# Designs tried in a protein design chat: VHH binders against S-protein homolog 13 (SPH13). Part 8

Target 1, 133 residues: S-protein homolog 13 (SPH13), of Arabidopsis thaliana (Mouse-ear cress) (q5xv33)
Amino acid sequence: GRLELKNEISGVASVRKAKLAVRCWSNEDDLGWNMLKPKQSRIWKFTTMNMWPFQKTEFRCQFRSGFGTTNEDVVTVFSVKDGFRKQCGVGGDECFWVAKRDGFYLRRIVKDGGGDSRKKYVDVLKSKWVWKW
Below, E stands for the ipSAE of ESMFold2; O stands for the ipSAE of OpenDDE; V2 stands for 0.75 times the mean of E and O plus 0.25 times the DockQ between their complexes.

## First folded at step 6 (VHH)

Design p06 (from c12 with D30E S104Y L106T; framework vhh_7pa5_2)
Fold by ESMFold2-Fast, scan of step 6:
Structure p06 (fold): chain B 133 residues (1-133), chain A 121 residues (1-121)
Amino acid sequence: as target 1 above (133 residues)
Amino acid sequence: QVQLVESGGGMVQPGGSLRLSCAASGFTFESYAMSWVRRAPGKGPEWVSTISWSGDSTSYADSVKGRFTISRDNAKNTLYLQMNSLKPEDTALYYCATEYFDSYGTEYDYWGQGTQVTVSS
């Protein structure tokens, strides 16, 4: 499996406010707090499991800004559940998330309606920030 | 089947207005948040606006704030985007989007085929 989280926060008063702290964890692993500067990505690779009732691979994250009020909402960013995997759009085992000024987005490949051969992405808002920028 | 069908796009001059519609079917529209997303030539896709299931909360990208208004009519299963003071930079294919949950709690994302908006003189 692959989890990527990118900070695309822009249009804020200072670079300090554009920094994003993220902690992600599963039942097996705590990936700790990671600081993302604007335009920076963090990538985690891992082995997936789907063995009910004993274990399933699922990662959740929480976020803090460098300044302002925190968003304490916990967001599921990866799961081996079929419904979740299909949303991520790349072979079902890769999820790409993007933090923007107003919230946290899942980056998806745009559905092919007979279009261009280039990879086209659309960002779907999944969680709004309560941070004051 | 979940279906989203956008309409209302077209050609307009700078400063003009357009209203986009999205006809939704195959799910309980009144229970889900709805969004507009656009793809501008050469700039990649960007989120435009979201409205809560009740219509009580709305949010907008900074680029459209004050010019665009998102709304919904739950009785008609229709989402709208009123676009005023249009700029050449608003030229894009506009998509209607939703997150749907089935009876097992499985989340799905659905997107329409889009409607083209061209702002030029």
Scores: ipSAE 0.000, ipTM 0.073, lowest interface PAE 20.6, mean pLDDT 74

Design p08 (from c12 with T28D E99V E107T; framework vhh_7pa5_2)
Fold by ESMFold2-Fast, scan of step 6:
Formats: structure tokens, C-alpha cells, sequence
Structure p08 (fold): chain B 133 residues (1-133), chain A 121 residues (1-121)
């Protein structure tokens, strides 16, 4: 599976203020704090075959602004659960997230006209920032 | 905030059956493996059974294998234990518990208050 997080925060007075820190973890792993500059992406690759048969693979993240303020929301960014997988690309194996000026967005599949064969992506706001840039 | 509430215990004759339930709240129930653990009078806790987060995998203590069935309903946040062919040796307070598998092995995190099962003539 693949998890990408991109910082697309723009239109702020300082590059320092547009920085975003993110920490993601699962029951088995803590990926630590990662600093994302504007236009920078962080990509994590992982496999579910290494999971215990009694656990599921799920990653959650929290965020910090360039001023060190931590977001109150914890966001699920990846899960092997069928309901979550349908929101991501490549059959749910690749989840792409985008940070924008007002919040954190999941790129999700939507139907484009009649029929399941035509799919488009839209960015859906999942967590709004508690800080201003 | 995490709450586990067991029910369904009672008194039964040898050879009888009971079904225990465990109602869970305050956490993501469908993300956790769950266990039943029992404590007989004057003894320490004994593991009975474990079920995976999805319900697809189960395991049992040798003492209950073939007689007990663990199951779960993730839509209702409820864990079950169907107990058949009960023996006096099954007399105990039965607890449900959340299970975490890490590099140290199987551990129990949260416990309920328990439900009493008594098997006697």
C-alpha cells in the first residue's frame, strides 16, 4: 500500500509560516514527525502481509503548524477496511492527501456521469486547520 | 470512556448452555482483536478465546475447544461467547478484554467487570 501527503499551502506572507509538520502512526508503527515545506510530498510504502492476523492496518495522522500549534483532530489516512479503501485510488491501495491553506483534503473517487467506468477525483475537506498561516 | 459490559451469565446444570455478550463503547471496536478471559474462585485468570478484528480468525484454549464458540458483530459493537456442554470446571467470572499484538506478543488492555457463570447440579 501507498500513502502520500503533499503540502500545497500557498498565498502566505512567509515560507516559514507555510511549513507543515505531520506525525502518522499505526498500532504497530510510529512514523515520527515529518516537516513538509510548500510543494513538498512525503510518501510511505508498506505491506499488509507483515500484519498480525488479529490486527488491521490503519494509519492516523496529526498536524502542527509552522508556529508549533497542534491540530485537535486526528485523521485516518489509510485503512485496509473496505469502506475506507473505496475513497482512495488504485482499488484503495493508494491514498493521496493534500494540505491546503484552510485544511487537509482527501482526494477521492467520484462518479463522472452515468456508469462505473468513468471516475474522477475531487478533493474533500476532512480536517480544518485551527490556526491561520 | 472505554467501557466493556458483560452479560448473559447465570446458573446452569452440567451439560447445559449459555451465551455471553460483551457490549463495547468508547473506542473503535472493529479495530481490535477481542478475548474472553475467566477467573475461577481462588485461581488466577485463564485465557479462553480470541477473535480477530474482522471476525475471520479465532483461537481457543484446549480446555474449551469444541465446546465454546467466539463471535462478534461489529455493526453492534458486541462480542459473544456461545458455551455448550458446560462442566463444573467452567464455573468462573467471565471477562471480555481488548487485545493488542505487538513485538512482545499478546497483551490485554481494557477489561470489563465480568459476568458470573456457575455450573452445578
Amino acid sequence: as target 1 above (133 residues)
Amino acid sequence: QVQLVESGGGMVQPGGSLRLSCAASGFDFDSYAMSWVRRAPGKGPEWVSTISWSGDSTSYADSVKGRFTISRDNAKNTLYLQMNSLKPEDTALYYCATVYFDSSGLTYDYWGQGTQVTVSS
Scores: ipSAE 0.000, ipTM 0.133, lowest interface PAE 14.0, mean pLDDT 75

Design p10 (from c12 with T28I A33Y S54T; framework vhh_7pa5_2)
Fold by ESMFold2-Fast, scan of step 6:
Structure p10 (fold): chain B 133 residues (1-133), chain A 121 residues (1-121)
Amino acid sequence: as target 1 above (133 residues)
Amino acid sequence: QVQLVESGGGMVQPGGSLRLSCAASGFIFDSYYMSWVRRAPGKGPEWVSTISWTGDSTSYADSVKGRFTISRDNAKNTLYLQMNSLKPEDTALYYCATEYFDSSGLEYDYWGQGTQVTVSS
């Protein structure tokens, strides 16, 4: 599997405010806090497990912005469970998430049948920012 | 416990070279941008160079472009600065620096103790 988190926060007063802090964890490991500057991505590659009796691969994240907000709720960013795979690319093996000023989006590749070879993306809002002051 | 320990400074003549190292511990080194910052006696801190967590992106202050090279070895948790064609104005205490977030999401800037570079005849 593949999890990508990209910081596309814009429309803020400074580069510092456009920073993204993200903490991701699985049921087996806490990956700690990671900082993404504007336009930067963090990519994790891992082997997926989807066989009893082993626990199924799932990652969840919390996010914090440099403008003082956090996500509305903990976000499941990768899972081999519960149909989640259908939301991601490559048969559910690759999930791409994007942070924007208004919240967190799952980026889906849309098949471009329009007569050019470029991939088009649709970003689906999954979680909003909330203030924690 | 976050620690950054710089080494490799010394005294050189103009035109000389030095390689600085920074040994990092207490955080997930390969998940953070790393920077070199310097402070000359009686002056404020000057940013020198930054490298992304993968090493794929680097940036430099105009005063050092073409002379200094920043690099990192994530397997060894070590940051490097190769300094070539040194000038008297490069004389400063050189700090390894990072920005990180704790488990609560609070941002911190952390700097090491510094290593002294002196360029003079």
Scores: ipSAE 0.000, ipTM 0.176, lowest interface PAE 13.1, mean pLDDT 77

Design p11 (from c12 with S54E E99T E107T; framework vhh_7pa5_2)
Fold by ESMFold2-Fast, scan of step 6:
Structure p11 (fold): chain B 133 residues (1-133), chain A 121 residues (1-121)
Amino acid sequence: as target 1 above (133 residues)
Amino acid sequence: QVQLVESGGGMVQPGGSLRLSCAASGFTFDSYAMSWVRRAPGKGPEWVSTISWEGDSTSYADSVKGRFTISRDNAKNTLYLQMNSLKPEDTALYYCATTYFDSSGLTYDYWGQGTQVTVSS
């Protein structure tokens, strides 16, 4: 499977305020803190497991702004449980997430754009920041 | 600061019961698998039980299977171990630990201070 996190935070007065630190982990692995500058993506590739009892692949992330401010909000970003991956779109075991000024969005890749064939994705707000940029 | 604080240990007779608690703070508790690990006098650490981060999957050492039950309350940031039908061989310091699987098997990151369980005839 594939997990991508992209920082698309814009419209803030300083580059420092637009930086996002993210830590993601699973039952099996801690990916550590990763700093995302504006327009930067971080990609993790991993073997997807869907096997009882502990080999169900699931990742969660927490966020910090400029390393000095943290909201401790935790978001599930990848899971084989309960069809979570279906909300990531028509891709296989891939989820694409985008941080924007107001929150953290799941980018769903769609073939027909929900009636607008010009759009190939839909961004769905899943978590609002508790801080202001 | 990450902290794990165990409690609920004590002295019991064989066949008795105890419930251990582990209070977690300073991290996102519901995002970690958790384990109970014990160390008997003069012996190395022995894994006892593991629970997944949502509590929907559990595993036990053969020595405690059918007698111990691991559970968690993510709203209270607390891990539990219900110990029934205690035996003298269960006498040990019991630790809770944040847990994940890697290529080496079960790996532990943060540990509590331990709580003493003594089962005497």
Scores: ipSAE 0.000, ipTM 0.194, lowest interface PAE 13.6, mean pLDDT 77

Design p19 (from c12 with T98R E99V E107T; framework vhh_7pa5_2)
Fold by ESMFold2-Fast, scan of step 6:
Structure p19 (fold): chain B 133 residues (1-133), chain A 121 residues (1-121)
Amino acid sequence: as target 1 above (133 residues)
Amino acid sequence: QVQLVESGGGMVQPGGSLRLSCAASGFTFDSYAMSWVRRAPGKGPEWVSTISWSGDSTSYADSVKGRFTISRDNAKNTLYLQMNSLKPEDTALYYCARVYFDSSGLTYDYWGQGTQVTVSS
């Protein structure tokens, strides 16, 4: 599987203030704290396991603002259980997340209502930030 | 620094109960499956129970099914083992272990110091 987190925070006083720190972890790995500058992505590739109950792959993340305030929500960003992968978009084994000014969004590939063959994205808000930029 | 510290062991009579605790620190506790493993003097280690990182799934050795309950409190970074209907055969040093999943399956990368459980009349 594949997990991408992109920082798309904009409309803040400086690029320093628009930085987002994220720590993600699973039962296999602690990916540590990662600083995301505006427009920067972090990508993790991993083996997907779905065996009862000892070998299921699930990643969770916790966030800190550029001022060091920690968001209370721990967000599940990838899981093989309960159909979570189907929410991530076409193909189900890749999840693309986007941080914006007001919160953290799951980016899903969709078609527009006009039947256009062009790929479009819908960003679904999953967690609101407790801080202001 | 990863640490696992067991407590709650002691001496009980057959049919009695004990609750073991394991205090975890130095890692993201709610990201790891956890196990209880026991060792009686002169014998090899025996797996007792495992709980998934969320607490949604549990598994037990046949020797303890229906008598022991594994649980966790992720807010307190603590693993528990409720032991009911204890038998002399349950006498052992009980270890808390962190489960690590790799390509070969379930392994353990960190162990506690153990807590002694003695069941005697």
Scores: ipSAE 0.000, ipTM 0.118, lowest interface PAE 16.0, mean pLDDT 76

Design p20 (from c12 with S103T S104E E107T; framework vhh_7pa5_2)
Fold by ESMFold2-Fast, scan of step 6:
Formats: C-alpha cells, sequence, structure tokens
Structure p20 (fold): chain B 133 residues (1-133), chain A 121 residues (1-121)
C-alpha cells in the first residue's frame, strides 16, 4: 500500500500559515511529526494487512496548520476496514491526501492512466479547517 | 505463488526455549509485514506477533510479551520467533502469515502448514 500527504496551501502572505505539521501512525509504525512546506509531499509505502480476525492495516493522522486542525482531531487516511479504500479511487491500495487553504482533501484516482499513461484525479473536500488549540 | 514453510517446533519442558523459523518464497519478502499466529487444541486462532517489512517495528500479544521475540532476515527470506520461558498454555500449532491479498473485495491469506509446539512436563 501507499499513502501520500501533500501540502498545497497557497495564497497566503505568512510563510508560517502556509506550513503543515502532520503526524501519522498505524498499529505497526508511528511515522512521527513531519513539517511540510508548501508544495512538499511525504510518501509512505507499507505492507497492507487484513489478517482475520485480529489485525487490519489502518493509518490515522493529526494535522496542525496556520488555519487550524481538521474537524475531527484524528482522521483515518488509509484502512482496509469497511470499504474505506473505495473512496481513494481506482486500485484500492493508494490514498492521496492534500491540504489546501480551505481544508483537507482526498485526491481520488478516477482513471488509471490507460489512455495517455497518466492517472486522472478529482479532489474531494473531507474536512474544513477549525481552530482547536 | 506464495509459499511459507514453518519449522523449529518440538516438545519442551515448562521454562524451556524454542526458535521457530518460517522460510518464505514466491514473493518479495522484504516488502511485506509478517506475523505469527497459533492455534491451540480446541481453540480458534490467536495472533501472537507481527513485524514490519523493514524489521523496525514489532508488536506482541499480551500473553507472550516479554517472553517471545519476533525477528526477520530479509537477505535469507526468513521469519523467526524466539520463544523463551515457555508455558503449557503456549502449546499450539504455530503458523507464519503474510498480508492478506485483497482482490475485488475478497480476502485471502497466505498461511503455512504450521509447526507444532508442545510444552509439558
Amino acid sequence: as target 1 above (133 residues)
Amino acid sequence: QVQLVESGGGMVQPGGSLRLSCAASGFTFDSYAMSWVRRAPGKGPEWVSTISWSGDSTSYADSVKGRFTISRDNAKNTLYLQMNSLKPEDTALYYCATEYFDTEGLTYDYWGQGTQVTVSS
């Protein structure tokens, strides 16, 4: 499996407000706090596991930006549980998330690039920024 | 074709030690998390331990924490379970397993044949 988090916050005069701090973890790995500058991505590749009945691969994240946190303090960004992968798009083992000025988006893969060898995406707003700290 | 072959089981007295091995073939071993799962007589499967693809992260069931150590050698495509301070309750068939293969919403797991561990005095 693959998880990408990209900071696409733009249109701000304050460099501080354009930065994104993110921490992601799973039951196997804590990816730690990462600071993303505008246009930076972090990509994590991992083994997906759906081991019945005990262990299932799931990644959750916390976000801190100049515009606040997500509405939920903790957001599930990848999971083999309950059909979560369907919302990430074609392929089912890749989830791409982007932070923008107005909120946190899932970048869905809507086409696998068969025609012109490029993947096509659509961004879906999942959470608006709110102040909680 | 994924193939997992467990070995190293046997009979030991309480307080003894055993090291289990799992030889993996048919896939890129160093790209997959690996687990040990056991089944005691008359009981369902119990998860024992998991190790990440790199070997940097491990997790253990409460029943074995502090006594068992999971490790892997990616150069040899081999998974290990070092079992110390064995108890009669550890008597079980031990299986190694890799990630489920999720195709079209189906769940597949790749389990070996198992290796028997018997702890008795």
Scores: ipSAE 0.000, ipTM 0.110, lowest interface PAE 17.5, mean pLDDT 75

Design p21 (from c12 with E99V D102E S103D; framework vhh_7pa5_2)
Fold by ESMFold2-Fast, scan of step 6:
Structure p21 (fold): chain B 133 residues (1-133), chain A 121 residues (1-121)
Amino acid sequence: as target 1 above (133 residues)
Amino acid sequence: QVQLVESGGGMVQPGGSLRLSCAASGFTFDSYAMSWVRRAPGKGPEWVSTISWSGDSTSYADSVKGRFTISRDNAKNTLYLQMNSLKPEDTALYYCATVYFEDSGLEYDYWGQGTQVTVSS
């Protein structure tokens, strides 16, 4: 499997406002806090376990930016359970998440036109930024 | 793409009232904390008030507590400032701004062009 988190926050007055802090964890690993500057990505590659009852590969993240945190606090970003990865696009073994000014998006692969050689991405808003006091 | 347009300023006598509005567009208004910030003639910017994204939490500068009320209408993408018991020292350009939190305090991202409030006898 493949999980990518990219910071595409733009249109802000300073780089520090556009930084994205992300902490992700799975059943086996705490990946710690990672700081992403504008345009930077963090990529994790891993082996999926998707056989029932051993469907154990699941990653959840907390996000913090100059805009606060996501309104769902903790976001599931990858899971082999309940068909989750099918929403990530064709093939489902890769989930690509993008932070933007107004929230956190899932970037899905969409075939535009006929054939296997052309890929197009569509970004779907999944969580908004909210400021926590 | 982000636009903030203030209105409702004007001239008023001491003890009077004004209601300022800020029309927001180009972003998801209901997901942002918002502030009013003013600049008096010959002075730097002074924070006036902040409201959370939901409207559930508000805060005010000591100089305006009990006189000013910040509110928002997320369905209309509009921020308001109700100003009562106005004083000459409230004379300033009033700006609305999008807010984000830093570990050291509140920061501002986008500002409008401002609306002038003049309190004089």
Scores: ipSAE 0.000, ipTM 0.155, lowest interface PAE 14.7, mean pLDDT 77

Design p22 (framework vhh_7pa5_2)
Fold by ESMFold2-Fast, scan of step 6:
Structure p22 (fold): chain B 133 residues (1-133), chain A 123 residues (1-123)
Amino acid sequence: as target 1 above (133 residues)
Amino acid sequence: QVQLVESGGGMVQPGGSLRLSCAASGFTFDSYAMSWVRRAPGKGPEWVSTISWSGDSTSYADSVKGRFTISRDNAKNTLYLQMNSLKPEDTALYYCATEYFYDSSGYTEYDYWGQGTQVTVSS
């Protein structure tokens, strides 16, 4: 599977405030704290597990502002459980997330089919920041 | 004050049809994918269908594929579910949602849920 997190935060009072810290983990892996500067992406690739008795693959993330304030929400960013992957990518194995000024968004990629094969996308708000930038 | 208000449920016999509506307010409806989710008596929530922000892409649970059609009217901030060839196992409370997580044990998290509309299919 593939998880991508991109920082698209802009229009904030300082460059320091535009930085986002993220920690993502599963029962098997802790990806650690990662600082995302504006316009930076982090990409993690991993093997998915969805068969008993093995643990089903699920990643959750926690966020901190550039000033160290922790967001209240823990966000599920990838899961093989039931319908979660239907929200992700064209093939369901790639979840693309975008941080914006007001919150954290899942970016869904859809093909339009109107005689044009170009990919289009929609951003779905999943968590609002508890801090002001 | 984000609100999702479902309507159109009722009682029908097997093989009947119903059209559900969801009136959305308090957010930019045309920028988000929308879903229908149902909860049957004594069971956890089941995802039914999703439609992209533009209405050009749809997906369905295997249990309803070929019988249900999801659609939206972005000018009216309204989501629809056309339900044909209804079966007793379709009996459930139906919810519209912009954001949800569903796992094999039930719901993990959700936001922007409505009250639900009851669909009862009985002979």
Scores: ipSAE 0.000, ipTM 0.102, lowest interface PAE 18.4, mean pLDDT 74

Design p23 (framework vhh_7pa5_2)
Fold by ESMFold2-Fast, scan of step 6:
Structure p23 (fold): chain B 133 residues (1-133), chain A 125 residues (1-125)
Amino acid sequence: as target 1 above (133 residues)
Amino acid sequence: QVQLVESGGGMVQPGGSLRLSCAASGFTFDSYAMSWVRRAPGKGPEWVSTISWSGDSTSYADSVKGRFTISRDNAKNTLYLQMNSLKPEDTALYYCATVYFEYDSSGTYTEYDYWGQGTQVTVSS
């Protein structure tokens, strides 16, 4: 599997406001804190597991603003559970996430037959930023 | 009853070689793609290699390319992993697993159906 997080925060008054720190983890791995500058992506590759004796693959992320405030919600960014990855690309093996001014979006590849057949993707808001000190 | 039984693990020095075997029973072995997956202490599971049901195609993780060779003998219902130039980083419990490519309207997913008990490989001096 592949997890990509891209910082697309734009239209803000300061560079500090446009920076984003992210920490992602699974039950097996802690990927640590990563600072994303505007337009920067971070990519992690991993083995996708969906059978005992291994735990089902699931990654969650916590976010911090460039001002040091922490977002209230922890967001699930990849999971083999409950059809989560059906919304992701490359047969569900690649989840692409995008941070914007108001929240954190999953970037979905839009196939022919949707309402937006002229677009290659659509961004779906999954978590609105709720910053706390 | 489906069973996968790994063997051939053990202790070896860096630069050494080991050959792992996986004996399959209770299913039509030659109808399944097979994988080797390993788990090192304190690490998540890492896919190592996959071989098609016919043996005609193989794939490898970048960490083992050029050192490991996956093969199968469908007449004997056995999967193999030849491990050469072993490194301390190869220390792990090695599992064989049947591979299933699940298809739905959203695409293709790689899943694992059956797992063995694992065989321990320890590379140290």
Scores: ipSAE 0.000, ipTM 0.071, lowest interface PAE 24.0, mean pLDDT 77

Design p24 (from c12 with D102T L106Y E107T; framework vhh_7pa5_2; at its last look DockQ between E and O 0.02; V2 from the best seeds 0.00; counts 0 for: pae O 10.9 > 2, grease 26.5 > 24.2, placed apart)
Fold by ESMFold2, look of step 7:
Structure p24 (fold): chain B 133 residues (1-133), chain A 121 residues (1-121)
Amino acid sequence: as target 1 above (133 residues)
Amino acid sequence: QVQLVESGGGMVQPGGSLRLSCAASGFTFDSYAMSWVRRAPGKGPEWVSTISWSGDSTSYADSVKGRFTISRDNAKNTLYLQMNSLKPEDTALYYCATEYFTSSGYTYDYWGQGTQVTVSS
């Protein structure tokens, strides 16, 4: 499995407002608060095995931006559980999330044709930023 | 019907090599991660290795790292496990496995009958 969180917040007069604070944890680790600068990504690679009797993998995060937080206090950004993997697109083993000025998006990668090296994607809004400090 | 058929097992002396194959049918193979799992006599299942749908990401159990290589050929709907430097501890029934998503969105764990690997000294 692969999880990527990318900060694409732009069009902001202050670079300070374009930063994204993220606190994430998995079944194995609490990764603490981290700051993603504009255009910066965090990438995790991990074993995904959702079979009895093996342990499950989930990543959950909290977000704070210059424009607020997500509607849900805690967002599941990767899970091997029923239904979630289908949302991430092809195969359900790689998930890509993008923060933008207007909200938090799931980036679905459209499967490439033939030998085309350019990937195409559709960004699906998952939450607008809300003020609830 | 989803079918997974393992082959390539056999008897080999310590230090030898084997290549396991898993023929997949009944689903879109190139959209799913695949795993190898083994079951030694008197023990529960042990995860061995996993490969992403595209093949560009792989993971291994510490006990096999550096000796085993997982790969896939999406054009042939086939998963492979190259096993080198085999040890008696690798003796087990080896299964290929996946989680399959139905058109209705429910998931199932699938694996086949397995292929026996015996490393005897």
Scores: ipSAE 0.006, ipTM 0.287, lowest interface PAE 10.4, mean pLDDT 79
Fold by OpenDDE, look of step 7:
Structure p24 (fold): chain B 133 residues (1-133), chain A 121 residues (1-121)
Amino acid sequence: as target 1 above (133 residues)
Amino acid sequence: QVQLVESGGGMVQPGGSLRLSCAASGFTFDSYAMSWVRRAPGKGPEWVSTISWSGDSTSYADSVKGRFTISRDNAKNTLYLQMNSLKPEDTALYYCATEYFTSSGYTYDYWGQGTQVTVSS
């Protein structure tokens, strides 16, 4: 599996507050804590254990920003059977996660049906930041 | 200041072995996952391996699975990459980094200057 995360937290005086701490794991892998600096985009590759008919691989993450954490402590960012693919839609739509000042978003890349090869994106708010510490 | 210093590279024949080291300083090493990334001439960065902060979990690119082993010594603030059964395709500049490279090929993370690995007969 693959997931991409962008840190687009901006408009803060302190760079520290704009940093995003991320820990992602699956049943097979735990990559531990990592830091995304502002404007940084990062790709994680996880081992997908797709043993038919048991497709149980889920990739989950914890997020911590200067603005707090996601409402749910653990966010499922990818699922073999459900979740990420459904959220992205059908037909091979591209999705990735984006952290912004006001929350955590799923970004969907949408092809403009008007024949323009312009890739547009739609950000869907998945969670506002909440203070839990 | 964050510093990552790679070492252990060199020239070996196909089938040979090398052990890379990365000395980390300037940050809490044991709090971060660490990765190896390599860049071959004319190619973009390629992720090689990642190890969790505790060392209890590892991931590898398909191209190196079964041949490379990532490990770390948190007491020594050192990351390692044991490379066995080396192939010419493994020739690259190897970097240790706190994380993966970006989709664009650029990264904002910390990495070292790299250590050259050359596999040639």
Scores: ipSAE 0.006, ipTM 0.250, lowest interface PAE 10.9, mean pLDDT 82
Fold by ESMFold2-Fast, scan of step 6:
Structure p24 (fold): chain B 133 residues (1-133), chain A 121 residues (1-121)
Amino acid sequence: as target 1 above (133 residues)
Amino acid sequence: QVQLVESGGGMVQPGGSLRLSCAASGFTFDSYAMSWVRRAPGKGPEWVSTISWSGDSTSYADSVKGRFTISRDNAKNTLYLQMNSLKPEDTALYYCATEYFTSSGYTYDYWGQGTQVTVSS
């Protein structure tokens, strides 16, 4: 599996406010708090489990703004469970998330028409921040 | 125009092996995740496997995991599926497909005629 979180927060009054702290965990691993500076990405690669007796692989995250405010909403960012797997590319094995000024987005590649071979990305808002920058 | 041409199918006994190939043209092959999708007689399409644009990541349906291996050669614009330990339930028409996102999630678009795999005694 592959989980990428990128900070693309912009248009805020100070660099401090554009920083995003994120903590992600699964039933087996706590990846700890990670500070994402503007334009910075954090990538985790891991083996996925989807068969008994092992717990199905699922990662959740929580967020903290650059001035210390915590969003208590826990977001599922990766899962091999049915329903979530269709949200991510490569048969559900690669989830790419992007933080923007107003919230947290899932980045996806979309079809650009039958004859156009150019790669195109679309960001879909999944969770709005409860704080203001 | 997008063209995907599958080959390598045939008849094989249970426990046998086959290697499928897909020749791609008309789009930037090395920029897309590529997939194998199969359709058994009288059934709808079933996703089998996907490989990332670089080849660094792969994923498999539970029914084929450990038996099938997806790979690609971006210099040749070719996708492969190595199928080992074949079972009668693997009998289907196999298509290579591009992966794309719709409003309800990722899905697979196949353009070719497919290649028939028949696993029987």
Scores: ipSAE 0.263, ipTM 0.659, lowest interface PAE 3.7, mean pLDDT 83
ESMFold2 (binder alone), look of step 7: mean pLDDT 80; pTM 0.784

Design p25 (from c12 with T50S S59K E107T; framework vhh_7pa5_2)
Fold by ESMFold2-Fast, scan of step 6:
Order: sequence, then structure tokens, then C-alpha cells
Structure p25 (fold): chain B 133 residues (1-133), chain A 121 residues (1-121)
Amino acid sequence: as target 1 above (133 residues)
Amino acid sequence: QVQLVESGGGMVQPGGSLRLSCAASGFTFDSYAMSWVRRAPGKGPEWVSSISWSGDSTKYADSVKGRFTISRDNAKNTLYLQMNSLKPEDTALYYCATEYFDSSGLTYDYWGQGTQVTVSS
């Protein structure tokens, strides 16, 4: 599997406010805090496991920006559970998340010949920023 | 074409040892986590152990922890399970498994014919 997090926060005068800090983990791995400047992406590749009724791959993240954190402080960003991957691209193996000024989005790749012939993707808002400190 | 071929099973007395092998072909073996799963007669599958793509991380079911060791040789496309201190409850058909994605987004486990392990006096 592949998890990408991109910072597309723009339209702010302060570079400090546009930075994105992200920490992701699974039951096995803690990927630590990563700071993303505007336009930067972080990509993690990992082995995906889905063996019913046994262990399943799942990553959760915390996000911090100049706009605060997400409504849900901890967000599931990749999971083989409960059809989560139907929201993601490449047969569900690649989840692409994008932080923007108004919130946190899942980027979905649109097949060629979709309704918007000028665009190759659609960003779906999943969580808004809230200032909790 | 994906193939997983298990071998190394047999009959052993309680307290004995066996080493299982799984020969993989038709896919990039070193890019996938691998697992051992067993099925006793008349029962559903029970997960035994898993190993990450690199071999750096391993997990074990509580029933086998401390007795079994999973390992892999990516240069030989082979997965292993070293089984020590075998108990009658370990009697089962043992399978190796991997996960794949296809164009429908569906996840599949690929199973060979398995290798039979029988623990009896």
C-alpha cells in the first residue's frame, strides 16, 4: 500500500500558518512527526495485510497547522477495514490526502472521460480545521 | 501467474520440531507481507504468524508465541516457519498466504494445497 500526504495550504500571508505537522502510526509503526512546508508531500509505502478474521493494516494520523487541528483529532488515513479503501485510488491501494486552507481532503483520481473533462481528480472534504489551543 | 507451494510437513511426536517452507513465484515476493495460516480438520482457518516484506517485523498468535519462528529469504523467494516444542493441538494443514489488489479493488489471499503437520505419539 501507499499513503501520500500533501500540504496545499495557500492564500495566507504567514508561512508559519501554512505549515503542516503530521504524525502517523499503525499498531506496528510510529512514523513520528513530519513537518510539511506548502507544496511538500510525504509518502509512505508499506505492506498491506487483510486476512479475515486476523490482522488488518490501518494507519491513523494527527494533524497540526496554523489553523489548528482537524475536527477529529485522530483521523484514519488508510485501512483495509469496512470498505475504507473504496474511497482511494489504484484499486484502493493508494490513499492521497491533501491539506488546504479550509480543511483536510481525500484526493480521488477521476477516470478519463468523467464529468469534468478538464480535471484528473476530485478533492473530497473530510474534516475542517478547528483551533483547539 | 501467482503460485505458493508449501512443503516440509510430516508426522512428529509431541515436543518435536519441523521446518515448513513456502516457495513463491509469479509476483514480486520481496514487496509483500507474508503469513502462515493453519486449518485443523473440520475447523475454519487460524492465523499463525506474519512477517513484513523486509523481514524486520514479525507477529505470532498467542498459541504459538515462543515456539514458532517465521522468517523469509527474499533472494530465494521463500518463506519459512520453524516449529519447535510441537503439541497435538498444532495438528493441521498449514498454508502460506499473501494479499493482492486487482482492478475491482478486491483483496485476495492465494493459497496452495498446504502441507500437513500431524503431532501424535
Scores: ipSAE 0.000, ipTM 0.109, lowest interface PAE 17.8, mean pLDDT 75

